VH-VL binders against Putative inactive neutral ceramidase B (ASAH2B). Designs and how they scored, part 9

Target 1, 165 residues: Putative inactive neutral ceramidase B (ASAH2B), of Homo sapiens (Human) (p0c7u1)
Amino acid sequence: MRQHRQFMDRTHYLLTFSSSETLLRLLLRIVDRAPKGRTFGDVLQPAKPEYRVGEVAEVIFVGANPKNSVQNQTHQTFLTVEKYEATSTSWQIVCNDASWETRFYWHKGLLGLSNATVEWHIPDTAQPGIYRIRYFGHNRKQDILKPAVILSFEGTSPAFEVVTI
Short names: E, the ipSAE of ESMFold2; O, the ipSAE of OpenDDE; V2, 0.75 times the mean of E and O plus 0.25 times the DockQ between their complexes.

## First folded at step 1 (VH-VL)

Design m14 (framework fv_modakafusp; at its last look DockQ between E and O 0.10; V2 from the best seeds 0.00; counts 0 for: pae E 11.6 > 2, placed apart)
Fold by ESMFold2, look of step 2:
Structure m14 (fold): chain C 165 residues (1-165), chain A 124 residues (1-124), chain B 107 residues (1-107)
Amino acid sequence: as target 1 above (165 residues)
Amino acid sequence: EVQLVQSGAEVKKPGATVKISCKVSGYTFTDYYMNWVQQAPGKGLEWMGWVDPEDGETDVAEKFQGRVTITADTSTDTAYMELSSLRSEDTAVYYCATDLEYSSGWYKYYFDYWGQGTTVTVSS
Amino acid sequence: DIQMTQSPSSLSASVGDRVTITCKASQSISSYVDWYQQKPGKAPKLLIYAASSLQSGVPSRFSGSGSGTDFTFTISSLQPEDIATYYCQQANSFPLTFGGGTKVEIK
C-alpha cells in the first residue's frame, strides 16, 4: 500500500503562492498547512452514501504529516471505523488503524499541504448498519523565531450505510 | 517494484571509518524514514537509527551516538550510514530498511522492505 | 529502553508440527510487536505486524497474538521452507529493540 498517483491528482487543487518571497516566508512559519478556508481534519471527499460488504469505503481529509503523532513517542490512533448502535444510541468502534482491513495513506502536497486518505476494506462479516470514519492527527506549527507546537485535530466523515446482498 | 540496493562488502582496520550506501527505487524517497540495522555474526538484530530524507532529521540509538552518522541525499535517492572508530566488535552485516505502509501498521518502525545487507569486516 | 525477551533461543520440530515462540516486553507495548523471518544469508522478512496482522503474501499458517507484555508467534504446521531464525521487534517507542531470535530447525 503506497502513495498513488490517483491521490496526487486529487491534490491538484492545493493552494499555490503568488511569489517566491511570499512562499518562503510562509514556509518558514508553518510546517503543516491547511488550504485557505479549511482546517485540519476537514472532509475533502466523503464516503459514498452506501456500500456492500466486500467493497472499499474511502474518505479524504485535510491532513498533516503523520510523523508529528509519532514524534511524541507514544502510540496514537490515526483512524476509527464506528458503527451506530440504535439500542444504545451511541457509536461503537469496530476497528482502528491497527486492523488489517483499514488503510491510511498520507499524500504529501506542496508547501506544507497534504491529504489523508482513509480506506475501510469492508469485511464480508461486517454487520449491516450505519457507519462513519474518523481521522485523528497532529499538525506542527512553526512560526519564524518561535518554538514549534504540535496541535491535535480530528475529522469525522458523514455517515454511510453498509448493506449485504 | 520497491528496491533497496546497498553498497558492497568492506574490509577495514580498527580505527577506520566505513560509509555504506542504500539506493532506493520504486517509491518516493522523501516520504518515508530510512532505518539502519546491525547484525553481528551469529547474533541478533540491533536498530542503529533513522533519517527522514525530507529534512535530514535523524535519531541514533545511544549505543552508537558519537560514532554513527545517518544521512540522505535526495538528488540520488540514496541513504548513507557512516560508522567511525571501527573496532572488531563492529564486524557485522548492516541493513537499510524502511516501512512504506501507513494502514494498520502505521507505526514506521516495522520494516517491510530491506536492503540485501552489507558485510563489514574489521580486522587488524 | 524496552527489552524484548524471546524464548526459546532454538527449537527442533518435525514437519507438520505446531511451533510456538514467545516474546516478553519489559514494559507494556500495547500490540506494537512485529515478527520477522530470516533465512541464512538473507535479509529479514516481515511476517506479522501489530501483534496479529498478517503481512500480504505471507502464508496463513503463520499467526501472532498477544497484547501488553506477552506475545506469541505460531506456525500451525511447520514446513521445510520455514527453517529460519525468527525475531520479534517492539514498535512502541525508540530505541526500537529486537528479541534475541529463535532458530527453528527440522528434526
Scores: ipSAE 0.006, ipTM 0.511, lowest interface PAE 11.6, mean pLDDT 81
Fold by OpenDDE, look of step 2:
Structure m14 (fold): chain C 165 residues (1-165), chain A 124 residues (1-124), chain B 107 residues (1-107)
Amino acid sequence: as target 1 above (165 residues)
Amino acid sequence: EVQLVQSGAEVKKPGATVKISCKVSGYTFTDYYMNWVQQAPGKGLEWMGWVDPEDGETDVAEKFQGRVTITADTSTDTAYMELSSLRSEDTAVYYCATDLEYSSGWYKYYFDYWGQGTTVTVSS
Amino acid sequence: DIQMTQSPSSLSASVGDRVTITCKASQSISSYVDWYQQKPGKAPKLLIYAASSLQSGVPSRFSGSGSGTDFTFTISSLQPEDIATYYCQQANSFPLTFGGGTKVEIK
């Protein structure tokens, strides 16, 4: 599968099978995997070094099934757009997954592989500065004859600059 | 070769339920969502929803919520679309469609594989 | 929901003519627009994705352009086999939505 905008739409997904069938399918669910030499949250495609207001910043991360996060609220959001503040020498959240300016897409790959794409539609009102995009997820791990374990992870893009026109 | 083969035409009475199938081959059924699209006679295309065959999760368009059930049988690599409380306006061709391309950094959702369509006629 | 306003609803042109179809989104959808060709009695066929990317196997006479809210689909030289209804589709947000379609006929 390609990108599926899942969380920004705040859609409610339904299972159409009985509880027993649902459990069976859950047990047969493929474990999340990261590409060789990578880990969950790793940046596969960074944002461009510079954007103008009105453009769309995009970062692609090594992802995991968003459904893992449904009942695991380690993170309050699946993504953040953060701006660096020189005065406080800290990153300040300017957008999250509830913002209209952001998009979250999940790309289901083969054999447990997947990508997460975060878009930030930079508003014309965005302040010039240094920004970054973060991704928060959960991966499903299951060893042989052991119950599945849900682990949290996070990814952080390299910083990029936003400039005015 | 990827193939999506749908069940045959259906004729139903108002209030009845129709269930149409889409059997897939040429790829791993559980790796991709299966979508359903409605097209009334002489009208445009309307997305109905999708199912994830891996776990049966679905998303259904608001217009069809409460009346449509999308399922998948992994033992037969077949997706199903069930539409209940049929009305005359449900007369249409229904398509299953999927997008099998996966690539890092690639474009969003589009359908490059389609079933041949199933005609559903609702009449008294 | 995002509305896709497609125009014209129908057109008739001669073989070899340049044909242009437009699609306007109710809100910015970046470049997340696809174009489909549907011939009578057949399922839609993907021609263009991501506003301007030509699907594999599709003739080069087909092209697409645009970003934001305004998109254009073009047949540089209309051929007899191009008689069909063409649809734009936005892939920016769910629910996925299609334009109303453009029926293309040959004079």
Scores: ipSAE 0.016, ipTM 0.630, lowest interface PAE 6.8, mean pLDDT 86
Fold by ESMFold2-Fast, scan of step 1:
Structure m14 (fold): chain C 165 residues (1-165), chain A 124 residues (1-124), chain B 107 residues (1-107)
Amino acid sequence: as target 1 above (165 residues)
Amino acid sequence: EVQLVQSGAEVKKPGATVKISCKVSGYTFTDYYMNWVQQAPGKGLEWMGWVDPEDGETDVAEKFQGRVTITADTSTDTAYMELSSLRSEDTAVYYCATDLEYSSGWYKYYFDYWGQGTTVTVSS
Amino acid sequence: DIQMTQSPSSLSASVGDRVTITCKASQSISSYVDWYQQKPGKAPKLLIYAASSLQSGVPSRFSGSGSGTDFTFTISSLQPEDIATYYCQQANSFPLTFGGGTKVEIK
């Protein structure tokens, strides 16, 4: 069965907030914040250097509210798992947020701060090689006396190796 | 080397105001929040508030609202905590603290660097 | 405000003993709890962050576990230099709040 990402299920996303927080967000349009010295999409926890098939690769990024991406009404991915292809000298997408083996968790923090955890449950059929995980999001910015804007961002993990032995 | 150096001990009368400083070195002052923590004699730790040295934005715990003012001076890389209308219950050690060694893996507030503490005694 | 209830308030143990301290949050804080050590006359020192992550330079005998509302801090083999008061702190919501502390003494 297909795993629904939390941000893909708009009903589930809405129901994960407390009533008081949901009401406050309706009354006050909350902005996203990045930690001091960081920007949206920055890697907070890289994947390990090496994984075996059957293990879970995990990357934690500086996140933003996934509601921003939904409100933009564009058909775009929230994450990709990419494998390096030496012959073409390029990265090939092997799965995305619609794939069964990927999971996305958004954790709301304090003062508009949040993190995004991307997991790739490495299937037994995965080819050995060099991989990376990418996160694509949107942050909401509001300056005093100006309308709010939604800005796109992306983050890319360090490369890691998948082995079969 | 990162250091947070606080001003010396203060003795004040009830109703007075005290202003404590925390001078930083070894990192970019404007890149990180500065927090203040109170510890009454023989008691636990209590968070008071923080300041963003870059823009002067502050957040102060409800218990201290109206009496605490937290500021930062970027020309001297110094944060300040001012407590007014002092009472005997304000006798405590006050610490400045910041989160610089942000661990890859978790997004949260913890304090990996602390000032040495400033003792404030409120007595008649 | 999230209340952190720490227990016990004090304990006495022998060198080499396993010491366990617990912390309960009044509401779920996921894994956003930190543990500090404070020696007499000194500022607190961070030991554990995010419930279970050991701070760089801290001895491996210190560990943390738990999620949600119940958290545990453990010293696997108590050493004389571990005499101190230990505090938990939640980082889930403002205001940041600390537990009442646990004083650890050698008998």
Scores: ipSAE 0.007, ipTM 0.543, lowest interface PAE 10.6, mean pLDDT 82
ESMFold2 (binder alone), look of step 2: mean pLDDT 90; pTM 0.921

Design m15 (framework fv_modakafusp; at its last look DockQ between E and O 0.04; V2 from the best seeds 0.00; counts 0 for: pae E 12.3 > 2, placed apart)
Fold by OpenDDE, look of step 2:
Structure m15 (fold): chain C 165 residues (1-165), chain A 118 residues (1-118), chain B 107 residues (1-107)
Amino acid sequence: as target 1 above (165 residues)
Amino acid sequence: EVQLVQSGAEVKKPGATVKISCKVSGYTFTGYYMNWVQQAPGKGLEWMGWINPNSGDTDVAEKFQGRVTITADTSTDTAYMELSSLRSEDTAVYYCARSEYYDWFDPWGQGTTVTVSS
Amino acid sequence: DIQMTQSPSSLSASVGDRVTITCKASQDIRNYVDWYQQKPGKAPKLLIYDASNLETGVPSRFSGSGSGTDFTFTISSLQPEDIATYYCQQYDNLPLTFGGGTKVEIK
């Protein structure tokens, strides 16, 4: 989260002290939307079924404004990379958004639509196995005559395999 | 015109409970959060907590937890702040203030003076 | 909690003077800072929101700047009607917190 926050801050510094900031505020007040038939956290683009170490796994999710998550710490990270452990029949977190191996990109669309892209730069030392990528976010919802509320959501990619060279 | 009108001044003894009201007009009561702010004589502003009048959800500052209850009556467009176990340090002006979720306070009520003395 | 350290606590200046008030946040709060004016015996009034945006109807002599941890409020030309106590406020995270205030007087 520290790394992502740094990128967000840099974006804010590009804004000038003009009417553009007022517009930005209005835009920031826009309710987060998901595409028709979709919900927040849905996978728009899954990872490939298989990767080799040294490659970059990428998943695109239906996203929401990351600022919502900064003020609402329901989740401590925007993303996790998880490895399946057969012995415990459970998923184990191997990376989060603070890891050097991961990247989180938020792409703002029109009228409240947005995508979240998670990259995992698979290290050469990664253990072969079954992995998945998860996305954790918060969406701003505001119904008519109601105050805005922040809701948490999560997305999970289909599993993919990592193999050695 | 958007207005927040608070109840009148209160004089209480230590250990007592005070309940002050904030009646709104000029906007949809359930469309905004209502905040409460304390200001001791000659001192600064201190946020006490807020309520979502639509859901009834509240957040209260740690300093006031256990003693403050914030409520809202949507049938009368009125928010309430109840402070129990009053002590002399609770002598202050209390303000209600409208806001959106994590946003600026506007407008403010006129304030309610609460005096706690033996 | 996020502490807002406001300075100075008080100042006296002449009409027409430039007045500067600062607030320092204990952590990075981006631009989630508001500035309020409170005249004696009155409720606070919003002047600046999101660190640098002038509220509608507020005179242009008032301005705000800053991001991250350091914020500045400025009155470019102090007027007699500006006698008041000014407060910064952060709304980055709960609990919402105010600066200690700056009492502005005219010499």
Scores: ipSAE 0.477, ipTM 0.806, lowest interface PAE 0.8, mean pLDDT 91
Fold by ESMFold2-Fast, scan of step 1:
Structure m15 (fold): chain C 165 residues (1-165), chain A 118 residues (1-118), chain B 107 residues (1-107)
Amino acid sequence: as target 1 above (165 residues)
Amino acid sequence: EVQLVQSGAEVKKPGATVKISCKVSGYTFTGYYMNWVQQAPGKGLEWMGWINPNSGDTDVAEKFQGRVTITADTSTDTAYMELSSLRSEDTAVYYCARSEYYDWFDPWGQGTTVTVSS
Amino acid sequence: DIQMTQSPSSLSASVGDRVTITCKASQDIRNYVDWYQQKPGKAPKLLIYDASNLETGVPSRFSGSGSGTDFTFTISSLQPEDIATYYCQQYDNLPLTFGGGTKVEIK
C-alpha cells in the first residue's frame, strides 16, 4: 500500500514545477505503476469458481510492461496453469505461455497502469480437479538522476474447479 | 506475514571473516532491494550497501568497499553480507532491511550481533 | 555524500509533552526522508515516510513535515512507550545516510 502512495507523492511534488512537466511525463511513461492499495500481480478479476472442459478460464492481473521481461533472464514464462495434487500436497505445472492452450494479453492503461490477462482454453483432455493460474512479470522503476532497475513479481489466482461433461 | 530472519550471534578474532544471512518469507524476494545496516554499541545507524536480488547488482558504501561482499541466493530466498579483515571497531549489530527502490526500509531483520575481540 | 544533521542528540520530557526533533540535509532531498523509532534492544521501526506520511498502524500523535533541506518530526503528546531513539534517513541518493539519532527519555 505504501508503495503506490510513495510514487504518487513524488509525482505530485514534481507537478508543482512548470519546468518539470516534461520530466513528469517521462517518469510516468518509463515506469510501471500499480493502482493505489494494490501491488503488481494482484488479481483484478478472478477466474470463475468452476469451468467445464472446452471453456475458457480467464484471470486479469495488475500488470507491467512485458518488454521488461525480454531483457531479464530470471523467468522464462509469463504464466503457468497449475493443477493441485493432493497426494504430494503440491501444485503441478500443466501449461505455460508456450502452450497452445494459453494466451497472454497486455493492455496498457493510463499513466503507467496496465493489466495482464491470462486465458486458459481448457482442452477436452484436461483432468478434472482443482486448478490455479499464475502470472510472472517484471516492473521497471526509474527516477530522475537515478539508475533504472528491474524488479520481479508474481501473482496467483484463487483456485477454481474443472469438471468434465 | 512478511519476515526477515537473520543468523545468530558471532564472536570473531581480528583479521577473521564473518558471513551473516537474512532469510526472507512472505513476499517475492526478487521484487525488493535488500539493505545492510551497521550499528556499533551505543551509536547510530550506518548504511553499508544493498543488493538487487533480481539482477545481483550491488552498491557498497565507500567506508566498506573492499571488505564487504553482498550476495543473494534466489533458490533459498536468502541474502548474505560478508565482512572480511575484521577489526575491533566492526563490533556491532548488523541489520538487513527491505526497500523497494530509493525508498524507506520496511521490514527490518531482528539483527545479528558480531563481537570482534582478541 | 548527503549529510543528515539531527538535533537535539537527546532530550528529557514529561508524559503529555510535545516533542519536536529536527533534521537538516546538506543538500536538497525534496521529500525523500523517513523517520524510524528504535527501542532498546530492538530493530528500528518505520514511523513516517516521504517526509509526512504516517505508516499504517502508527499512532496519530506522530507526524512529520518539511521539504528540501529542513525536516521536523513531532510527537504531539509523549507517552511512556515512546521512550526510544529516533532517526531520520534520506533516500534521495547513494550512499543512503541516517541522522545521528535523538534519544528521547521520560523525566
Scores: ipSAE 0.327, ipTM 0.748, lowest interface PAE 3.6, mean pLDDT 88
Fold by ESMFold2, look of step 8:
Order: structure tokens, then C-alpha cells, then sequence
Structure m15 (fold): chain C 165 residues (1-165), chain A 118 residues (1-118), chain B 107 residues (1-107)
């Protein structure tokens, strides 16, 4: 699966104390949560406004456990990098999570919070222009007096510019 | 208390179909995946497939493609696994097992013994 | 499919002995391995998740380690109640797959 290829990149964890094993297990049992005032897919850290070819663009989103995507669908992409084409007034997908120049990291926080970090290692062949990074995920949600569900979500970074030498 | 209670033992002829139920209680059925696992006598565990009871989406291991149908009835909080075209090699204990986003099989049903004999 | 090669297939040890079981994945699966205990006539029980994390209520003599392709499950001091078959299971990619199992007996 597409997600398996990108997801096999390194996973980053935060460990703090001798009780970290117990805390981590507790967090992994909790449904996905978003920070107060935010929703899944919201941008926590935008890309810089401008990059040169060869640099790494990074965006951090409010995330959810990527295993929700594996179990729900066999063909879900986690990310796209898109370039704006002014002549057609549309965004063109340049690469996705199956591309060797992208990385996807999931960082677990406390109480069901998590971040998804997307990196785009901008190839020397990238065309100058306006780009954005999008993230696609699934969260597990349980509301009071409602059945628990798994929901799809997406996030979109603010646009940024790629320039050549 | 979370419980998964499976239907009783079955004796079947080759070529027949068996449908095993797994009734849940103590949790929200649609909030977790339900898995099915086969264990032939004296053999190890083999994952058959799963269902998302909320969406009805399923996936079935290649070994069982075409013979296994996994369903869920959210009105009765019951998952089902139907195995058709039974062969003697399908003689086994069949388990249902709950998992959440961690793919953590807990709890398991008590198991259902299916015997296929001519 | 990801193959999980578990070794040994069986072993016999004395009460108090250290028991070690290994599981090798056919590809890098990070730390996405769980370990299960199955006593005769009963359903499997989760002991270790994510390669090294002890499930609630599981005795501290059980432990797991490893990442990538090589994983180890250890009983530090075997007890009579530990007679069972132990399975590793990967959840990095579909289909979910189990090791062949290790039957543990007491001499």
C-alpha cells in the first residue's frame, strides 16, 4: 500500500520519564484528539515563504493515528505536493507519499494528541513557482451519546514559493 | 465489561457453508475493528480478515479470497464470518477479536470449533 | 505478505529458567510487533505491544525487544503458569500475519 511505503520512514517519539512506557500505552488507547480550537488537518507550522531547489520544505499538521488509514482503505495517500498553474487556475499534483523525495512522520503527544510532519526534499529539477503541501488522514472519534466513528480529514498548507539559483 | 460471545460448534460436510456469529457487549460496536482468526488443530494462528462495522469496509487475506464473507449488523451489535465451499482443511477453531487504531487484539471471543467431515 | 519466522518451534525448560523466543520479519516493520500467549483450549492473550511495551496486568517477568526485522520475547524466570504457545504478530502492513508459534513446556 502507498501509505505503507511512506509510513516505513522513521517515527519520532517523545519520551520523558521512567514511567514513559505506561504513559505511552495509555495515550495509544485514547481516541484521536485535536487541540482546543483546532481540527484535524489544521496547520501547526507552515512552510517558510520561500525555498531554493535542494532545500527541505516542512509542514506540521494536527494529526491522527496513521493506522486508521491503513485499516479503513487500501489506496489512501497521506500527502501531496502541489504546484499552482495560473493559466488553468488549478493546483497540479507534483508528487505524493509514494515519491522518494517526500517523508511522512507521525509524532505522538499526550491524551490522544498527535502531529503529522510532512517533508518535501525539493529536487534540483523542480520548476520555480508556487507550491503547497496537503495532508490526508483519518481520525477515530467518540462523542457523548453517539457511536464511535472513523472520519476522513485533510489539511492544506499556506502556499510557498520555490526559486532556482 | 467488554465481551465477545461466539456461536456454538458446527459440524459440516465438504462443500457446505458455515456462518459464525460474534456478539459484542460493553463497548460501542462501530468504534472498533472486528477481526477473524483461524487456528487449525495443532497449528498456529492465521488472520482471515476484518471489518469496519461503521462503514462496512472489509479486507480478506489472499488465502481466503472468494470463500470468506465478513459482515456486521449494527442493530444487534453482531459480526459474522461466512466461509463457503468448506474443505477438510478448514477444520479449525475460529476466533473473533476486537482491535482499535493500535491494532491491538483485545478481547478475543471464546472460539468456535468447525469440523468438516465426510 | 510479510513473513514472520519464529524460533524455536518448541522448547522445554525448568521453573526459574530464562526463556528466549525470536521472531524475524521478511522486511523492516519498525517496532510494529505484538506478542500473544495462548494456553491450551483458550483464546490468545496480548502480552507485549509495539515490540517492548507490557500490557496492563501482565507480570514483569515478560519482556520484549527489537526493531526493524529482529525481535525477541523473554520470560526472565519461567513459572508453571507460563506453559503456553507464544506468537509474534506484525501489524505494519496488510495482511496481518503471525509467527508460527513457540510451544513452551516445563520439564
Amino acid sequence: as target 1 above (165 residues)
Amino acid sequence: EVQLVQSGAEVKKPGATVKISCKVSGYTFTGYYMNWVQQAPGKGLEWMGWINPNSGDTDVAEKFQGRVTITADTSTDTAYMELSSLRSEDTAVYYCARSEYYDWFDPWGQGTTVTVSS
Amino acid sequence: DIQMTQSPSSLSASVGDRVTITCKASQDIRNYVDWYQQKPGKAPKLLIYDASNLETGVPSRFSGSGSGTDFTFTISSLQPEDIATYYCQQYDNLPLTFGGGTKVEIK
Scores: ipSAE 0.006, ipTM 0.480, lowest interface PAE 12.3, mean pLDDT 82
ESMFold2, look of step 2: ipSAE 0.006; ipTM 0.466
ESMFold2 (binder alone), look of step 2: mean pLDDT 94; pTM 0.946
ESMFold2 (binder alone), look of step 8: mean pLDDT 93; pTM 0.942
OpenDDE, look of step 8: ipSAE 0.000; ipTM 0.586

Design m16 (framework fv_modakafusp)
Fold by ESMFold2-Fast, scan of step 1:
Structure m16 (fold): chain C 165 residues (1-165), chain A 124 residues (1-124), chain B 107 residues (1-107)
Amino acid sequence: as target 1 above (165 residues)
Amino acid sequence: EVQLVQSGAEVKKPGATVKISCKVSGYTFTSYDMNWVQQAPGKGLEWMGWMNPNSGNTDVAEKFQGRVTITADTSTDTAYMELSSLRSEDTAVYYCARGETYYYDSSGYWFDPWGQGTTVTVSS
Amino acid sequence: DIQMTQSPSSLSASVGDRVTITCKASQGISNYVDWYQQKPGKAPKLLIYAASTLQSGVPSRFSGSGSGTDFTFTISSLQPEDIATYYCQQYNSYPLTFGGGTKVEIK
């Protein structure tokens, strides 16, 4: 996949690994976990209600290891920034993880717990309006008598407004 | 392996325009940001601006807005920084630097590698 | 703009000394700080990213710490090849900003 390939090039992380090395990494991986009372993709820290162009919108989600997405990419991206279009009554994607103004940071915690931080560095060309940030990930799950499985999940931030000064 | 090679030193008169090139090799040019940094003689580092070669999007620091144009030619894997209306205060070494991001075990954004630098001297 | 105030502007120390450089951000920037080494006539080189993560191939005598607004960079045992100017840089928001630099010299 073009977007998947672009993401891998951008991170360097798995581009130099053989398929056997990738398989070994999957076999030795610990299970992803969500905090009690939470699910993968849940918002831990929402964006502010309002931002100005030039500011950084930040959302922290309950995360999972992004290595899971290498072979199971469902949306060809880890994140989207979407703008509400009242005329069509729909959300339009304005950027994804290949966009210069977005950053994706995965922070590993204890025993499979992790956080995914999505930043949108709001360009001076951004149109005023209502926006949201979405996170697309995959978690590894293993039952006692079953092989490990990779499950997709999505998280969506509360909407926030972008204004000009 | 991964290299950023910049064009050679330039001597310009006040009011002239200079265009510095940064040719990349050893990686997929469109997969990484390209940053530009100015360093005046005996002074510190100052970020000038940034480009995503894949989208063509740019952002330029306020100090340089109106005088700096950042472009890329994806057919030759070359980034460019053009600085117009040159002043003596623009005498500096100019660096291109690749923006690298680490997502998996740590979060980070840093400049690696850097070009060797291009000296621009503005004198009358 | 986020201002990065670096101190001291210069220092002289003996081989084997512990050297500490500080960097203060004008607002909270989590751990989004990098440290670079620049030797005379050369391009900067990354030493530390995300405040405390040592870049591959960089000697273990270099370390970083801090979060929020206060960051430190330490050389546990100064070596002759460490003569350079060191810069902190924040990447929390655009425009990206560097500290003023600390020139490290050997006595």
Scores: ipSAE 0.000, ipTM 0.493, lowest interface PAE 14.9, mean pLDDT 82

Design m2 (framework fv_modakafusp)
Fold by ESMFold2-Fast, scan of step 1:
Order: C-alpha cells, then sequence, then structure tokens
Structure m2 (fold): chain C 165 residues (1-165), chain A 122 residues (1-122), chain B 107 residues (1-107)
C-alpha cells in the first residue's frame, strides 16, 4: 500500500487502502512496537564485562521514538551513565544525555520497531569501578477506537567494570 | 498546587438521582482526562468512566451504561458524575481521579478527590 | 474484561519486614500496571506506575516488578505508616480493572 500526494488549492493525498489490514499497517507506522517476547527498554546487546579508559561502552535497547519524550515541549533525560558507590550502597550519575562523552542513536525499523543505542566514550579521567548504563523513554500506544497513550519505560544494562590498566 | 475537591455526602431514596461534583484547581482542567471510581463499603475499587474536558467526550463502563452521565463545565473547572435509578447496591464512596498525562489518556491516576459518600436507603 | 487477581487478600507483618504482594492478569498486559496505596478513610495514592517506576515523592522502600501476566509489589522495610490496603490496576484495555486489594497490617 502507498500514499500518493497531489498538489492543488490544498494538498491532497490519494490513499489506496480501504480494508482493515491495510489500515492497521498504516496505524503501525505511527506507534511504537516491541519485538515478540520483549518489552521497551530491554537490553538487546549488553556492554562488555570490562572496558579500559579511552574505549567506548555500548548498549543497545529495544527503543521507542524519542519524539514521544519531547512531544509536549518537555525535555526528558534519555540516558544516564552511573557508577556504583560502595560507601553509600547506591548508583551515582556520572553523566547524562547532555554530556560530551555520551551518544544516543535511534534506529527506526519496520512497523514501529526500533532500537536505541547508547554509547559512553570513556574519558581518560574516569575513575576505575563498576558502571551501568540506563535508557529512559516513552512509547506511544494506539488502539483502534481509543485515544493515544504515552507510557514511560526504562532499561538498565548489566554492570560492567572500568579499569585503567 | 493541584486539588480535586468533591461535593458533600448525599443520602438518597431508591429510584432517585445523585449528581456529584469535582472542582479542580492548580492545573489546566481541559488538559487532563478525569475519571470516576466507585468503592462500595468494605470492597475494592471499580472504574466507572472518564471524560475529556477539552472535547466533552466520555466513555462509561458497561455496568453503568444507561445510568451514569459524566459531564464537565469548563467555565467553573468542574467535572460531574450523575447516577440515576439509584439502588441500595449503589451505596458507596465515589472518587474523581485525574489521568496523569497531559492531552493523552494513560489510565494512571496521579491526583484523587477526597471522595463523596452516597447512601441509598428507604 | 481483563481480570486482576491479587494475593494475598491480607497479611500481617512486623515493622522492618519485607512485604511482597502479587498480582496476576488474565491476559498479557505488557507492563501496563499501576500500584496504589489506600489508608483507611482516605483516597488511593499512586505509588508505582508502568509496573516498576516509582512515582515522584514516594519512598524508595516501595518497588514493583514484572511483565506480561505476573506482577510483584514489594515494601523492603515495612514502616508503621505503610499500614494500608494496596491495589494493582491494569490499563492495557478498557474497562480499567483493579485487583481485589491486599490489606497490610502490623502483628
Amino acid sequence: as target 1 above (165 residues)
Amino acid sequence: EVQLVQSGAEVKKPGATVKISCKVSGYTFTGYYMNWVQQAPGKGLEWMGWINPNSGGTDVAEKFQGRVTITADTSTDTAYMELSSLRSEDTAVYYCARDEYYDFWSGSFDYWGQGTTVTVSS
Amino acid sequence: DIQMTQSPSSLSASVGDRVTITCKASQDISNYVDWYQQKPGKAPKLLIYDASNLETGVPSRFSGSGSGTDFTFTISSLQPEDIATYYCQQYDNLPLTFGGGTKVEIK
């Protein structure tokens, strides 16, 4: 199925779909989908168990359109890089999506499927220790005869070690 | 701050109609769906329906269809739930609850009214 | 309608105990479940949304997990002020449905 655009006094589109299956295919282009057996934020490719300073840590998550997170002109945090702090038994944010050393890539797939890749370019000044990467997103769900809903989700990588040797 | 303030307790006879109000403040009334939830004495929560105050569109659970009317008055930032043909089993606390997401339905309720007790007795 | 089955219906625990409540959906609802706390005579309060996300201002001792049909709500260290009835709720499909509730009491 395909949409043909025609320009006149106003822009017109000629649609060739009329059955429920072609309409569903059209709707799937504007919603987010997770692969069967997975949910949004699931880790598809974990970081390696260990990195050296100067290397790039990479995690790939089941993604959603980042436009959902800023749809209402609201800034959202897409990612954090966190270091475990044993004295407080907590994870401390080292950097987020505004940091120079982080990269966020959204790769659109077919029928609402997508992946989010988070990279952390480990600076030479990074402290050795245990780290993790988190992804924060929002997916758009649209059921027939229902209003669209925007739902938050998060994913967390397995922990990995950063060493200076 | 966000507040949902409901009207006071009501005692009604079987067959009567009750109209409960939920007046909001501290946010844009037309930006969020408003829901109504029933809780019978000693029982759990049961969703009744919603209204989109921006459009006036409503959806009512099948159990309450034909007896429940949900409306909104944007000039007074007030949502209403009207329940007709009252029966003894309608004795309950009724809550209004705001949907969490602006301009979209999520089904998650971040702010609730204090509740209105309705007693149906002869 | 999606049926939410919550267990146990009531439990009694001591201050400092770990409390676990479960909720089962009659069909796959992904992560579209919330958890509410209701203290006697009060309106419910949202604690957890989207199965595992802590609502703003809610103490970190509360947590949620699960996906699909099986969901768990946990209080890591029960405090006196946590005495309440807890409800799960699905929003995958209309009508919205709640679990039967779990009354948490101190022994």
Scores: ipSAE 0.006, ipTM 0.469, lowest interface PAE 14.3, mean pLDDT 82

